# Ledger of designs, part 7: miniprotein binders against Probable HTH-type transcriptional regulator ArcR (arcR)

Target 1, 263 residues: Probable HTH-type transcriptional regulator ArcR (arcR), of Halobacterium salinarum (b0r9x6)
Amino acid sequence: MDPEAANNGEPRRITSVLNAVEIIDAIKEHRGITLQELTTELDLTKATIHTYMATLRQVGIVEQDGDGTYQLGDWFVPVSNYARNSTDLYRLGREEIDKLATQTRHTAHLVTESDGRQIVLYESMGEESVTTEYHLRMRETPRKLHTSAAGKSILAFLPEGRRETLISEIEFGTESSTPIGSPDALREQLATVRDQGYAINDEEEIHGIRSIGAPIRGRTEDVAGAVSVTAPKTRLQNAEFAGEVPALVMEAANIIEVRLETA

## First folded at step 3 (miniprotein)

Design v3 (from B3 with R43I E47L T50F D51R R54W K67Y E70I R74L E77R)
Fold by ESMFold2-Fast, scan of step 3:
Structure v3 (fold): chain B 263 residues (1-263), chain A 90 residues (1-90)
Amino acid sequence: as target 1 above (263 residues)
Amino acid sequence: SDPETLQRIRELFNEATRLMQEAHELYQKGDLESVKRLADKMIELALQMFRLVWKLAEDSGNPELVYQAIDLVLEMRRILQELERLAEDK
């Protein structure tokens, strides 16, 4: 998360709050961080960081291991569970994601959008699923919408003005093995997503990985999130990729849409 | 048109209902191979319905028809789950 963007409604930032958030993000991004590394990254003095760390350790937000490395504390686990469980999308969608993973035998995801980023709310592993570092990182980091089938499903159905704003913020051509080369190429793909009802990622983010996503549309919002299925190319062959899996992903999304309608 | 798409969805659902009745009769006769074959046909009908529901949903200004189509999808899902129970174990 960008603390400056998060504070857009206020004429003045509360510096201590922003510093605390940046420290938390730095610990996450570095998978643990030393005092020296934190001082270098955040442009804060060691004395200032010591003060923040003493406070954050007192409340259990950070912990320090035997090597002196700072880690995130268990304080986040119940907070994360509360935040996730408070969403209708998670509560009403998780069972359909489990069924989708069982039906396809691949990894299924329930994804939401927050501040133009995709966030994985739930992951279910089918019989043929493999755990990868990629999937672990996807769950821990809000990501740009154009990088995945779920994200493109969301982006395609956002209101046009918001969609164009987010597209204007994308740096093209550097972040995938087969990247979308331009804004116009992305707009063309998104038009296809709107026409056919699902998005495809055919090794666009990572070589050897395929994904299919479909948007979850809410009555009161243009898009609430997305459902996706992801698998190695070798386990998701052309017939499944072109027909069966898209239909199952769209079905799961449609069922979740009805449940959100009645929530 | 949206009404024509919804009508096609209803027709697919009605075909699925007919096949479910046939599946119950075959199950009573102990013909599990035919029940499994009907399960394959039912899955094909469901996938056709879901694609048409999506096509209907892409149109703006007709949310009532979309909700009617999604209700049929939910009923179809219940039929498929019952069919899977029949196809499993005897």
Scores: ipSAE 0.000, ipTM 0.149, lowest interface PAE 20.4, mean pLDDT 78

Design v4 (from B3 with D40W R43A E47F T50L E70R R74I E77A R78Y Q81L)
Fold by ESMFold2-Fast, scan of step 3:
Parts: sequence; structure tokens; C-alpha cells
Structure v4 (fold): chain B 263 residues (1-263), chain A 90 residues (1-90)
Amino acid sequence: as target 1 above (263 residues)
Amino acid sequence: SDPETLQRIRELFNEATRLMQEAHELYQKGDLESVKRLAWKMAELAFQMLDLVRKLAEDSGNPELVKQARDLVIEMAYILLELERLAEDK
């Protein structure tokens, strides 16, 4: 759910719709959930949850395993495909992401921004990449903007007013281990991104992982998304290799920008 | 197989990087007891990785795969050292 929309005096919210969304989110977060766990998470009675589950099962949104655990149903698969395929960014960007993964031999991502979070639209694995459960989980959850290369690329090129609003919502610590310690330090990094055309994540989101990202610019004063390449630190150590990867990432982003302008 | 063993090592390493991200968030909140619990989980993952790397080194005829596995173990050692610093710092 969008907490800002809920808080802005929007038209009356329908409680049963909100409860259904919370149930769906709980199933996703727990990778399957029991009736008892649902009552604990959602502060709803077993009778109420049972009624929701019966309805959601009837329409195919939820199903129940032999173990009694609730899972998300196949109803979401065609809906997700429709939503993704309906974006120009995915349709026009997919081939360039595949090319980038092949050229770098690393994992390439096509990302967009929603409600101040990074959402992965497409992932392509290069020869040196290995698909893991961890990578699958990362694609299922919107992520922070300010600690990822793709996210910083997006944040750097968002309209100034929105960029400042998002920066104001970030919790900055004073501890020396914080990768970006203050709003001013982040603003300085974003200015560098705007100047050089790419962002670097040097273990700022996940220890041992490095990324290079570049923005996909919108037509007028906006950003459509970003392209990134991600690899273990051991595979992005060489200065020459790092220099080649930023160039490839920026080229992929520029090609996608041109395609979007003609769409 | 060698590729299967290397894949399992990579899976353990990726779980360790996820736990490290969780440890940083807990450290920022001042929850050092939770950071310490994650350190124990991280040590378990490290031992699993070492056992798999030993198996790969003993059985593999491909030195490049053994090198890749060894590099991941070295990175795991650095993760463990940083987690120890988080647990004892402040």
C-alpha cells in the first residue's frame, strides 16, 4: 500500500480491499503463511481471515497447499505479465539488458522507480552470473534508492523538488560505518552522478557486492528508470574493467532513451 | 558435480551478504544482541562454505573453479571480520 496516498485525505478507503492487500503481502513476505500466522500478523480474528481466504481462493488469488499453508495463486502470473509488458521501458529495454549481460558477463538489471523505491523490471544473467534464491528474493521486493547504483542514478535525475522530498525521508546515522552519512554527502554523490553520467555502488547496499548504474532519461526533466550491472567485488576490482563497464552501462541506457523518445 | 558444488558455495555467500545487510540495519538501530545472533548464523554459513570448498579442491580437475570458490571464501572471511567489528563497536 501507498502510505502517503492513505494519509493525504484521499476518498474513503474500502477496508475489505485493504485487508485483502495486506493478506497478499503477508503471504509474499512469509513465502507462504498459515491461518494462525495470519491472525498474528494482521490483528484480525480467525473467522474474518477464514472468510477472506475463502473468497480469495474462490477467485484464484490464493491457494492452499497440502500442508495447509496459503500461497499466492496463478491469477497473478498473467496479471504480472500484462503489467510488465504494458511498459515501454520493459518492451524497448529488454534486448539492451540481454546485450549488456552478455558483454559484461555479469548480471544486468532494468529498473524503474515507484513511490521512492527501486523496482526491477527485468534481469539478465551473464556467463559469470549464477541464479540463486537470494537474487530471486531481491527481485520480489522494492528496494532503497540511495544505496544502489541504479537507485542513485534515478535519484540524481529526478526533478529537484521530488529528489529533495525523498532525501528528507532518509534516516541518516552518525556512525562511521554508514555508507552515506548525511543528506549533504548524498547530494554531493548525486551531483557527481549528474556530472559523469553513472553511479557506483561500492558495497553500500550489500557487503561484497558492487554495481554500476546509469539513468534512462525521460523526455523532459524526468527519469524513466535506470540500467545497472552487478557483480561480486572480486569480479569488479580491475580499474580497466570498471572503466569499460561504466561505458557499456551508459551506452545501454542511451540506446533505451532513444527508443523511448520515438515510442 | 563441480558446477553444482560451486553453485551451492555461491548460494551460501549470497545468504551471508543478505545477513550482513540485516546486521547493518540492526547496528543502526542499536540492537547489538541481534547483531551477535547473526554472527553465529554467519559462522555456520562460513563452515558450510569451507567444507564445500575442501570437497571441490579435492575432487576437481578444474583449477579455475577452485580459484572462484577460494575467492568467495576470502570474501566471506572479510564479511565475518566486519560483522565482528559491528558487534563489538559503539
Scores: ipSAE 0.000, ipTM 0.178, lowest interface PAE 18.0, mean pLDDT 78

Design v5 (from B3 with D40K R43M E47I T50Y E70F D71R E77W Q81L)
Fold by ESMFold2-Fast, scan of step 3:
Structure v5 (fold): chain B 263 residues (1-263), chain A 90 residues (1-90)
Amino acid sequence: as target 1 above (263 residues)
Amino acid sequence: SDPETLQRIRELFNEATRLMQEAHELYQKGDLESVKRLAKKMMELAIQMYDLVRKLAEDSGNPELVKQAFRLVREMWRILLELERLAEDK
């Protein structure tokens, strides 16, 4: 049987909607895309792509620049702001992320989880922050939970059944983007996170970058999200500073938890 | 001093523990209005504790002591959640 038939009560999928989403994702992944590249990526005919693009351009979701490259339209900017601002986590957490960036002088993030991946809701830059391609990619792409401090903080406090399901979907090994060698090694790291209340990413995602994260717990003993601080390894190297940053990250997370409970 | 600040943090945590015990007794008697009142008081204690822990983290040169303080803050948050569930009669 088809996957939708296995999930009783859900409507059938509409192919044209899925194609539109794939087109949007392709534009984002390529940082702009030509008609020829779209035809190759989606295995769709030029006529079909032309029809989708005409429709998406009419509603402002897609734009075409002077050289024929398709780009995402400004339509997404207010929609993105609405989606973000509609979350209690962003509304109640933003001020604490600003304070954390000021206190640490580094980049602070407010992160939520969606469909097993981390999404950055808010970024605040301290006086010593450096804008990198890493920061740009963090804002634009949902990321795996097991490779970042914020993600590990979330993963560690998800209900055990869901956590095990997500771990089972990870590809482990030298060819994987996962720096952790095995499921058991990851489980031990997550147990440490649960015990100490914070996670460390020590160049596991990008060489020369270190991050510290802490979970924001929800009312049902679930995790609502995470707070993290990111900096070059050279600026998170001294023992006193390393101890201070985890403490500040955990404090910011705990203050946001209190605000969520009084909302 | 750091030891004095940590002792004050522990005192606030002990107050919260007594408050939780009082809330359980009131819940058993069906006095949900008093349980709700104690939940508000517990929130005030939690905020005071967080302020002290932040000051400790800013001023202390001892990472182990700061970690102990934040473990108490996480326990405080857990107690607060439990009390909120009692106030909701769950």
Scores: ipSAE 0.000, ipTM 0.168, lowest interface PAE 18.2, mean pLDDT 79

Design w1 (from B3 with R10L N14W T17I Q21R Q68R D71Y E75L R78F E82K)
Fold by ESMFold2-Fast, scan of step 3:
Structure w1 (fold): chain B 263 residues (1-263), chain A 90 residues (1-90)
Amino acid sequence: as target 1 above (263 residues)
Amino acid sequence: SDPETLQRILELFWEAIRLMREAHELYQKGDLESVKRLADKMRELAEQMTDLVRKLAEDSGNPELVKRAEYLVRLMEFILQKLERLAEDK
């Protein structure tokens, strides 16, 4: 999690809780981690890390394999399900995502925003969908908003002050940055998204992959999330890319908006 | 009631999406005259939706529902614009 976010306008942070979260994030990032690797990555002694691990193992948050590697425990699975199922967005949106995947035959996503990052709440695969490492990473890691169709849909419709803060935190470099080379270029793209009601990702995050997204507007000026459809560029061309798929994505987003408002 | 009016608005929007899909199939076959006829039908649906949104605005005590319905009208106008351009073979 972001320690600075916890301090801004929040109660005093507790260091031991932040250390535990950092350990959990390290295990996830490394897909399992040893005590030695944890000691190298964290500014903590082996004795201190051992105490954290003993505590986290006692409550089932962390497990240790027979070879000594630490893994996340299944304690997170029901907690994750509870957190997701407790959102109106997931409960009211999942059917429309399934419908969208069926109608387009491509992969559809329901996305929410947390702490300036996009989080995939639900994924539905159409008949022409291809499973890749990309799909797994999308579900396991909060990602930047400015490089995906869903993320740009969210960013475009966030309150202006928050949007500008998030844009100011983006580093516009030469490699692995968005093809958008500057803040002004991004602002221009976001203005187009606001005008037309949908966003396009044309190989901006992964070469050969295209996406179309649309925002799910919140009850106030804030945005609740986004819907997107993703496919190989070769399969998302012609009339479908130009009009049909954007219309279907915007329809799905609007139906979810209406359900959220009438819930 | 608000829920009934909103449901009818959504039904019109769903019909517009169906017309858009049909128009793309006809366009693939080079039948631009049929695409133009679908554009005319979609314009009629847009008019009906605008009337229902006006009714919702007059009857509803919920400003957010009205805003959502007005957004649907803008989406319908977008779909109509795309369909009209498709009819022009653009």
Scores: ipSAE 0.000, ipTM 0.271, lowest interface PAE 11.7, mean pLDDT 80

Design w2 (from B3 with N14R T17L Q21F H24I Q28R E75R R78W E82L R85Y)
Fold by ESMFold2-Fast, scan of step 3:
Structure w2 (fold): chain B 263 residues (1-263), chain A 90 residues (1-90)
Amino acid sequence: as target 1 above (263 residues)
Amino acid sequence: SDPETLQRIRELFREALRLMFEAIELYRKGDLESVKRLADKMRELAEQMTDLVRKLAEDSGNPELVKQAEDLVRRMEWILQLLEYLAEDK
């Protein structure tokens, strides 16, 4: 054991880097942002923000459209592709996600976890898939773990201490949707996921959408990610939802898990 | 019937998937002997599935059902290969 590892002191931070990241996040959160809105959110002067924007525009990280609204630039596209393609999870998992989408005819996802949020690494659409605002948002935004089948699959197999910390940070009963109503209810669902090997989202995140997820577990790590299949309720009926799709999702996850362990 | 034969193939595949899940848990615990035993059982399931797919292909006039069954056999063969590799003491 490294005795220094117990003392992770606060690292010194570079304010200009943090400001740049906050600007990028604000643009994404607002789906485009004006200089005035950005000034209000960051409590920085227009002159300071303009300097950041000029620099970020020069390198292609930020663009300004004809209406004066700032947008994220194409600089991120090759960087995102590189980051994704550099993961063993994506390289070893992509083929199984394509097969899963083909076999179910629905949308399949390969998901990883970062800082308590789910991130979609890969999406494959089956013959009966439909593109919705939901699908776009899933790929663009780190999402809560407890509101999706993939996320619950991950959460169920995280170390108990980390899982409990994340559960304690959830605000229950504040949303107008039909999410899980309490910490204990979530713990019961996660226990079921651990027992049966897959998670269910039956319109818990979005009315009319169902999904099935399964964890990809690592040999020395407790969870590497998850696989899921998502479809409109009308296209994923009870027999498929309760039997065949869970089996296919678990198979895909387990094959990816074995490949990761033997890589 | 073709649908009944395909259902039986799917049932065998679901059992194989359950055994694969069990084998992965045993592998994580370092129980390679049990993984090898499950790989042997999976080979038996693969043989049964291949026999049923051959029968379906011979008797069926429905190429889509045959294709679905053949896809399951290919996935089964990959699972078996992976378990055999994991069970090897090398």
Scores: ipSAE 0.000, ipTM 0.170, lowest interface PAE 17.2, mean pLDDT 79

Design w3 (from B3 with R10F N14L T17A Q21W D71R E75I R78L E82F)
Fold by ESMFold2-Fast, scan of step 3:
Structure w3 (fold): chain B 263 residues (1-263), chain A 90 residues (1-90)
Amino acid sequence: as target 1 above (263 residues)
Amino acid sequence: SDPETLQRIFELFLEAARLMWEAHELYQKGDLESVKRLADKMRELAEQMTDLVRKLAEDSGNPELVKQAERLVRIMELILQFLERLAEDK
């Protein structure tokens, strides 16, 4: 859950629930966090944090190591598995992502959109796949749509009203290694995505990495998610990047679309 | 056998790589004592890798495969040296 989105909706929001979510996010972002770090990061007293921690520890959501560092508990593992497995997109898309990773020999992702953010539902590694700390961390954090091939695929095919709302919330010039300069520049890229059926990330998010994405359209004119393939520039040459891989990515997305429509 | 030994070698190498990611984050936070503990863990992984490569050399009829595995041991040693220097903030 995005705490910002929850705060913007109806009905009335409960502050203690939002504080608990913020604590959980802080533990995740810091890969474990001390009480002192929590008091520095959160606008809460030590006494209040102690009360939250006692409660979260009692229910198994938070654990404390022998050195006093707070960690996320195993409570999340079965809940995460349930949430993922409950989606038609994961159940119907998983085998096609495995096939795509095998065919390209690179890393393939199944991505969904939740509250204007991209979330990785499934990752399959091909024989030539390369992972970095960056790639592992991206699986743990909902990401903005405009900085990746999968995200741009989703953004390009969202209904126009929602797409424009999300674009209006973007701070341009600072979001990536090779920033998109303006809203109009992004709109031009998204028009190209709609025209050709796939999105490109050519070192736009991280130096030396290329990605190709394609949207998975829902039963209505909404988008259900995206498929992408990611590889180092040295492993994903111009001929493959411009021709073969986009075709394979689009084919995988289309097959998943058909399965969703017939489910 | 070769496939089983190679799988274990790859598992240790992936564990070493993940340990480097953790060391980087701890270094950025200034937690040099935790980085030192990771260097000690890396030394254990390097020793395990050396033992597995020795077993591969004893069991395998493929000299080129053994030579490539020996290169992985050298990479592990370089990672250890890097982490030890990082822990000293040098």
Scores: ipSAE 0.000, ipTM 0.077, lowest interface PAE 25.1, mean pLDDT 80

Design w4 (from B3 with Q7R R10I N14Y T17M Q68L D71W E75F R78K)
Fold by ESMFold2-Fast, scan of step 3:
Structure w4 (fold): chain B 263 residues (1-263), chain A 90 residues (1-90)
Amino acid sequence: as target 1 above (263 residues)
Amino acid sequence: SDPETLRRIIELFYEAMRLMQEAHELYQKGDLESVKRLADKMRELAEQMTDLVRKLAEDSGNPELVKLAEWLVRFMEKILQELERLAEDK
């Protein structure tokens, strides 16, 4: 039987391409991976993996350390820079993110959405910013929308049908230090975001961290991304958290919106 | 002309953003009276933008420019609401 005959109108998927992507993801998630670990994780024979690795090494996508561990190659660095720099959002937004970090003295982010996940395009650190290795690792992986201020800003302003689909796919209660308890609780938060124009994260993603975000939206039902400011809870309180920072974040988002529409 | 009217609307929008930045600095210094004055000026800018958007809608052969102008007025309203909130120290 031809397996593609059963795809019910979907484009045919090429198994070798999917296997290559899974190998790349496994290398990233393990921060380097051995041949034995790959055979265990991907349910592929050693011979098959050798063939994939030979091909990926020929093109520079994968490299092998002296100890035999596979790593991602430098091929990705210029490709990643090209992809980021090719976005209007990054080119037109970067200046405002630098200004926001300077004005708040905290860390500011420019975020976009891809396939229901948030991706950080740019980070600018203010005078009082502190980052850890853990926070750097979190930014290397596309993150869920509902656990961050930037993500909730995006989710709140997505078209209703898409927003409801994404909410239905969320597993509640296990992936953050202060999890949102239910779909209805999230819907209520998102209604507040739509009403006030900004979102709050109060330790919902990382214990001890607070953030405020605002959407970068188009003239119709489309959202390009979000701006956020993040700081330790002890450094983002009272008037800053409730008044000053939300206003500055919304201002930065609005300036970027105008630039996107006039470019 | 459509381009001239739209340019004026955009200029007023950027003036409003500048006033919002000044308002934040004044709020940090506790100068609420100056923030109130800027809120009044911002309201005047919003009225001017509304008049220009109406003119653009009457004169324009380009519906995309009209939509952009209307969108700028809508976002200006959000800025004005935030500025009025700061003026009340909320």
Scores: ipSAE 0.000, ipTM 0.119, lowest interface PAE 20.6, mean pLDDT 78

Design w5 (from B3 with N14I T17F Q21L H24R E25R D71K E75W R78I E82L)
Fold by ESMFold2-Fast, scan of step 3:
Structure w5 (fold): chain B 263 residues (1-263), chain A 90 residues (1-90)
Amino acid sequence: as target 1 above (263 residues)
Amino acid sequence: SDPETLQRIRELFIEAFRLMLEARRLYQKGDLESVKRLADKMRELAEQMTDLVRKLAEDSGNPELVKQAEKLVRWMEIILQLLERLAEDK
């Protein structure tokens, strides 16, 4: 027997690496975390966590406040900048996002997809934009595709096989003020997005927040990302929401798409 | 009547928006000649809409209705600019 075939062909995972990643994620999700909270959440002993923390602190990945709370270190800042700046989407798209924010006076985002979740690559704030906890969370956390305009724009134009796989993994009715009720309801919305060229989020993710998104298609008949504009319902009126803003969002997406094709 | 004029303006805007979506599709296929033809049609729709809004402004005593119509003309102008940029392959 082939030993690798006996293990169903999956590589053996290194537990210490997985534990380090889980610790980093826990610090991020808790916005700082105590030793006791880590032992409870990760089912690791205090001695084990001390060893991981000593190592992560030595390399600057983790730091500890005077009150004993663990925080993420500045080591991530240049790494994050490198990762973002290494994408054609960010380099070629940033200027159009700035323009879009200026034209709409609302918040504009450049978004990509990773492992079935949306990641914000760039945010630009227009004159009427207000920084909220919502905007901070959008930048810090990969988010579901089906509850945002940018995410639905991406999901609608992913290859059908990938799209169906992601839809099958969704737990419907969670973390939304007006949740999509079923896979079929989502498929109908995505068909509309493909037909009209833009997606709408009318308080589906957060009550009182509206957004419009449009896909950026890549060279290989896949989706490279999306552009969106987001604002409080009170500042994104029904008339602008139904007409002017979709047109501007689609223009920005199309310009970025052309730049990607010619890069 | 004012409501009939506003409805006609809305219909022209919806048609213009549909032309913009069609132009986007044709642009992605590299059919710039068809995009130029749609831009020309869009200019005709914009002229019709501007004429109707001017008529509404002259005849209407309702400033909110006129403002709604003027917003639709502004959106049409934005759509036309977008379509002209696509036609120029810039």
Scores: ipSAE 0.000, ipTM 0.180, lowest interface PAE 17.3, mean pLDDT 78

Design x1 (from B3 with N14R T17L Q21W H24I K36R D40Y R43L E47F T50I)
Fold by ESMFold2-Fast, scan of step 3:
Structure x1 (fold): chain B 263 residues (1-263), chain A 90 residues (1-90)
Amino acid sequence: as target 1 above (263 residues)
Amino acid sequence: SDPETLQRIRELFREALRLMWEAIELYQKGDLESVRRLAYKMLELAFQMIDLVRKLAEDSGNPELVKQAEDLVREMERILQELERLAEDK
């Protein structure tokens, strides 16, 4: 949850629900948090926080380690699995992602869009895959669409009105990982994605890392998600990058599209 | 105290994670000198964590706290190894 997103202009809000979500987000952000640290983060008294923690612990959402540190409880694991498994995209797409990882020997991802952000539904690692703690943590947070090949694939095929709204919310000039300096430059890249059927991230997010994404188009004038392959530049050679891998990524996306249409 | 020592180890680990995120952003900008500087800072934090784990192991009557501390050091070593692998690939 993004606490900033909670203030969306609805006439009535329940403060205790917002506080509970903010506590959950703080535990996740800090990878475990003490009562003292939590009172520093939130504008709430220790007594109030203690009451929230007692309630959240009672229902299993939060637990406390032997040292007194609060952690997220196992309650979230089956909920997360249910949310993922309930999607047609995951159920119909995961086999194709496994195949793609095997064929390319690199990391393949199945990505969906929710509320203007990208969420990784599934990851499959090939024999040459490179994993970092940073990449693991990135999967725990919804990401902006314009910062990755998968995200740009989704953004390019969203309905024009929605795409323009999302582009207007991007703060250009402060996003250091993105070489796109303006809305017009981004629109030009997205037009290329629509024309060729795939998006490229050539060291634009992380130096030495390349990725290729392709959209999984929905039944209407919309997009269901994206498929991507990510690898170090040294492992994803120019010849593979220019032809073989884009073709495999687009094929995987197309197969998933057909399965979604016929399901 | 044992709980206070474990808390200090957790604080060092959180600082190391912050430096890792910062190092990735600098790596994206091609600022390898700054990435190396942060890597050395993370090594300093790792050594501090190791020293604190030794204190827990030597003086503690609680095996569970010692195990938690050792797990954090192991995770730190894993993060450093993966960063080295990324830097190796061009």
Scores: ipSAE 0.000, ipTM 0.132, lowest interface PAE 19.5, mean pLDDT 77

Design x2 (from B3 with R10L N14F T17I Q21R R43W E47Y T50L R54I)
Fold by ESMFold2-Fast, scan of step 3:
Structure x2 (fold): chain B 263 residues (1-263), chain A 90 residues (1-90)
Amino acid sequence: as target 1 above (263 residues)
Amino acid sequence: SDPETLQRILELFFEAIRLMREAHELYQKGDLESVKRLADKMWELAYQMLDLVIKLAEDSGNPELVKQAEDLVREMERILQELERLAEDK
């Protein structure tokens, strides 16, 4: 069932709660926000925003720095950890991601899907890992499915109806960083993923970066998430790229899948 | 090598700032198609900067230079996220 489509009998929405969530999202998206910027963004008066901020600061959800910029507070850190730790996927998958990073010496990720976007649940770094601020930011923002190895692994194994709905929502255009130019080209690539059991990102999301991903299958013809390994192209070549890392990624995904089934 | 790579990153960053100013003027005039086109160019510059940050990390044993380069990429990402928001009708 689609929860949004079933809203006819849902409880009344509370405006003050929606405003608080919008304020939190605005702070995150702006990476800190001033009172003036927040007033413009939310179309609320400074007095109204001040009242919300006083409440959110009291509970530690929002902090204000010396320059008057609002930031998200440490209140979210234990809440985020609780939410993540409450998922079977994270609890049962984390050790395999650590092992995968150690075995490949590259960066390994555990990824799930929410609302048609990929979310990184866990990252583990191997001895040869190279990270940039961009890689750190990938964890803060839900990403598109069709431009990453983990995302394509998920998309390939979603139920057909949902997969087609998500593909229909993709805007295929002249994008310098996206070589897939049509729905049919994507469908062909996803068919290959289903046949071989893993997906490849060969500089499709970012220049100089390669990734290999594999799906973690769910209990009932669904996908629970994906495992991926990411490295600079210069460090993921030849036999390692073509066979060794795909085999390790698929093995990690299979182990997590079995643990999810028996949990 | 390291100073040359960092200098190239700075050059790309300043070009992105120039494009951002142009995008702001076009946004004020309601030319959202041109704003979107400039956002695409800025993403291409961000990817070029990332390639150079990776090169700097591989070639350099200096964490301070890597940190400076990563800070520039972080600022670029912030600018791009804001530009994408502005390019969408509200």
Scores: ipSAE 0.000, ipTM 0.128, lowest interface PAE 20.5, mean pLDDT 78

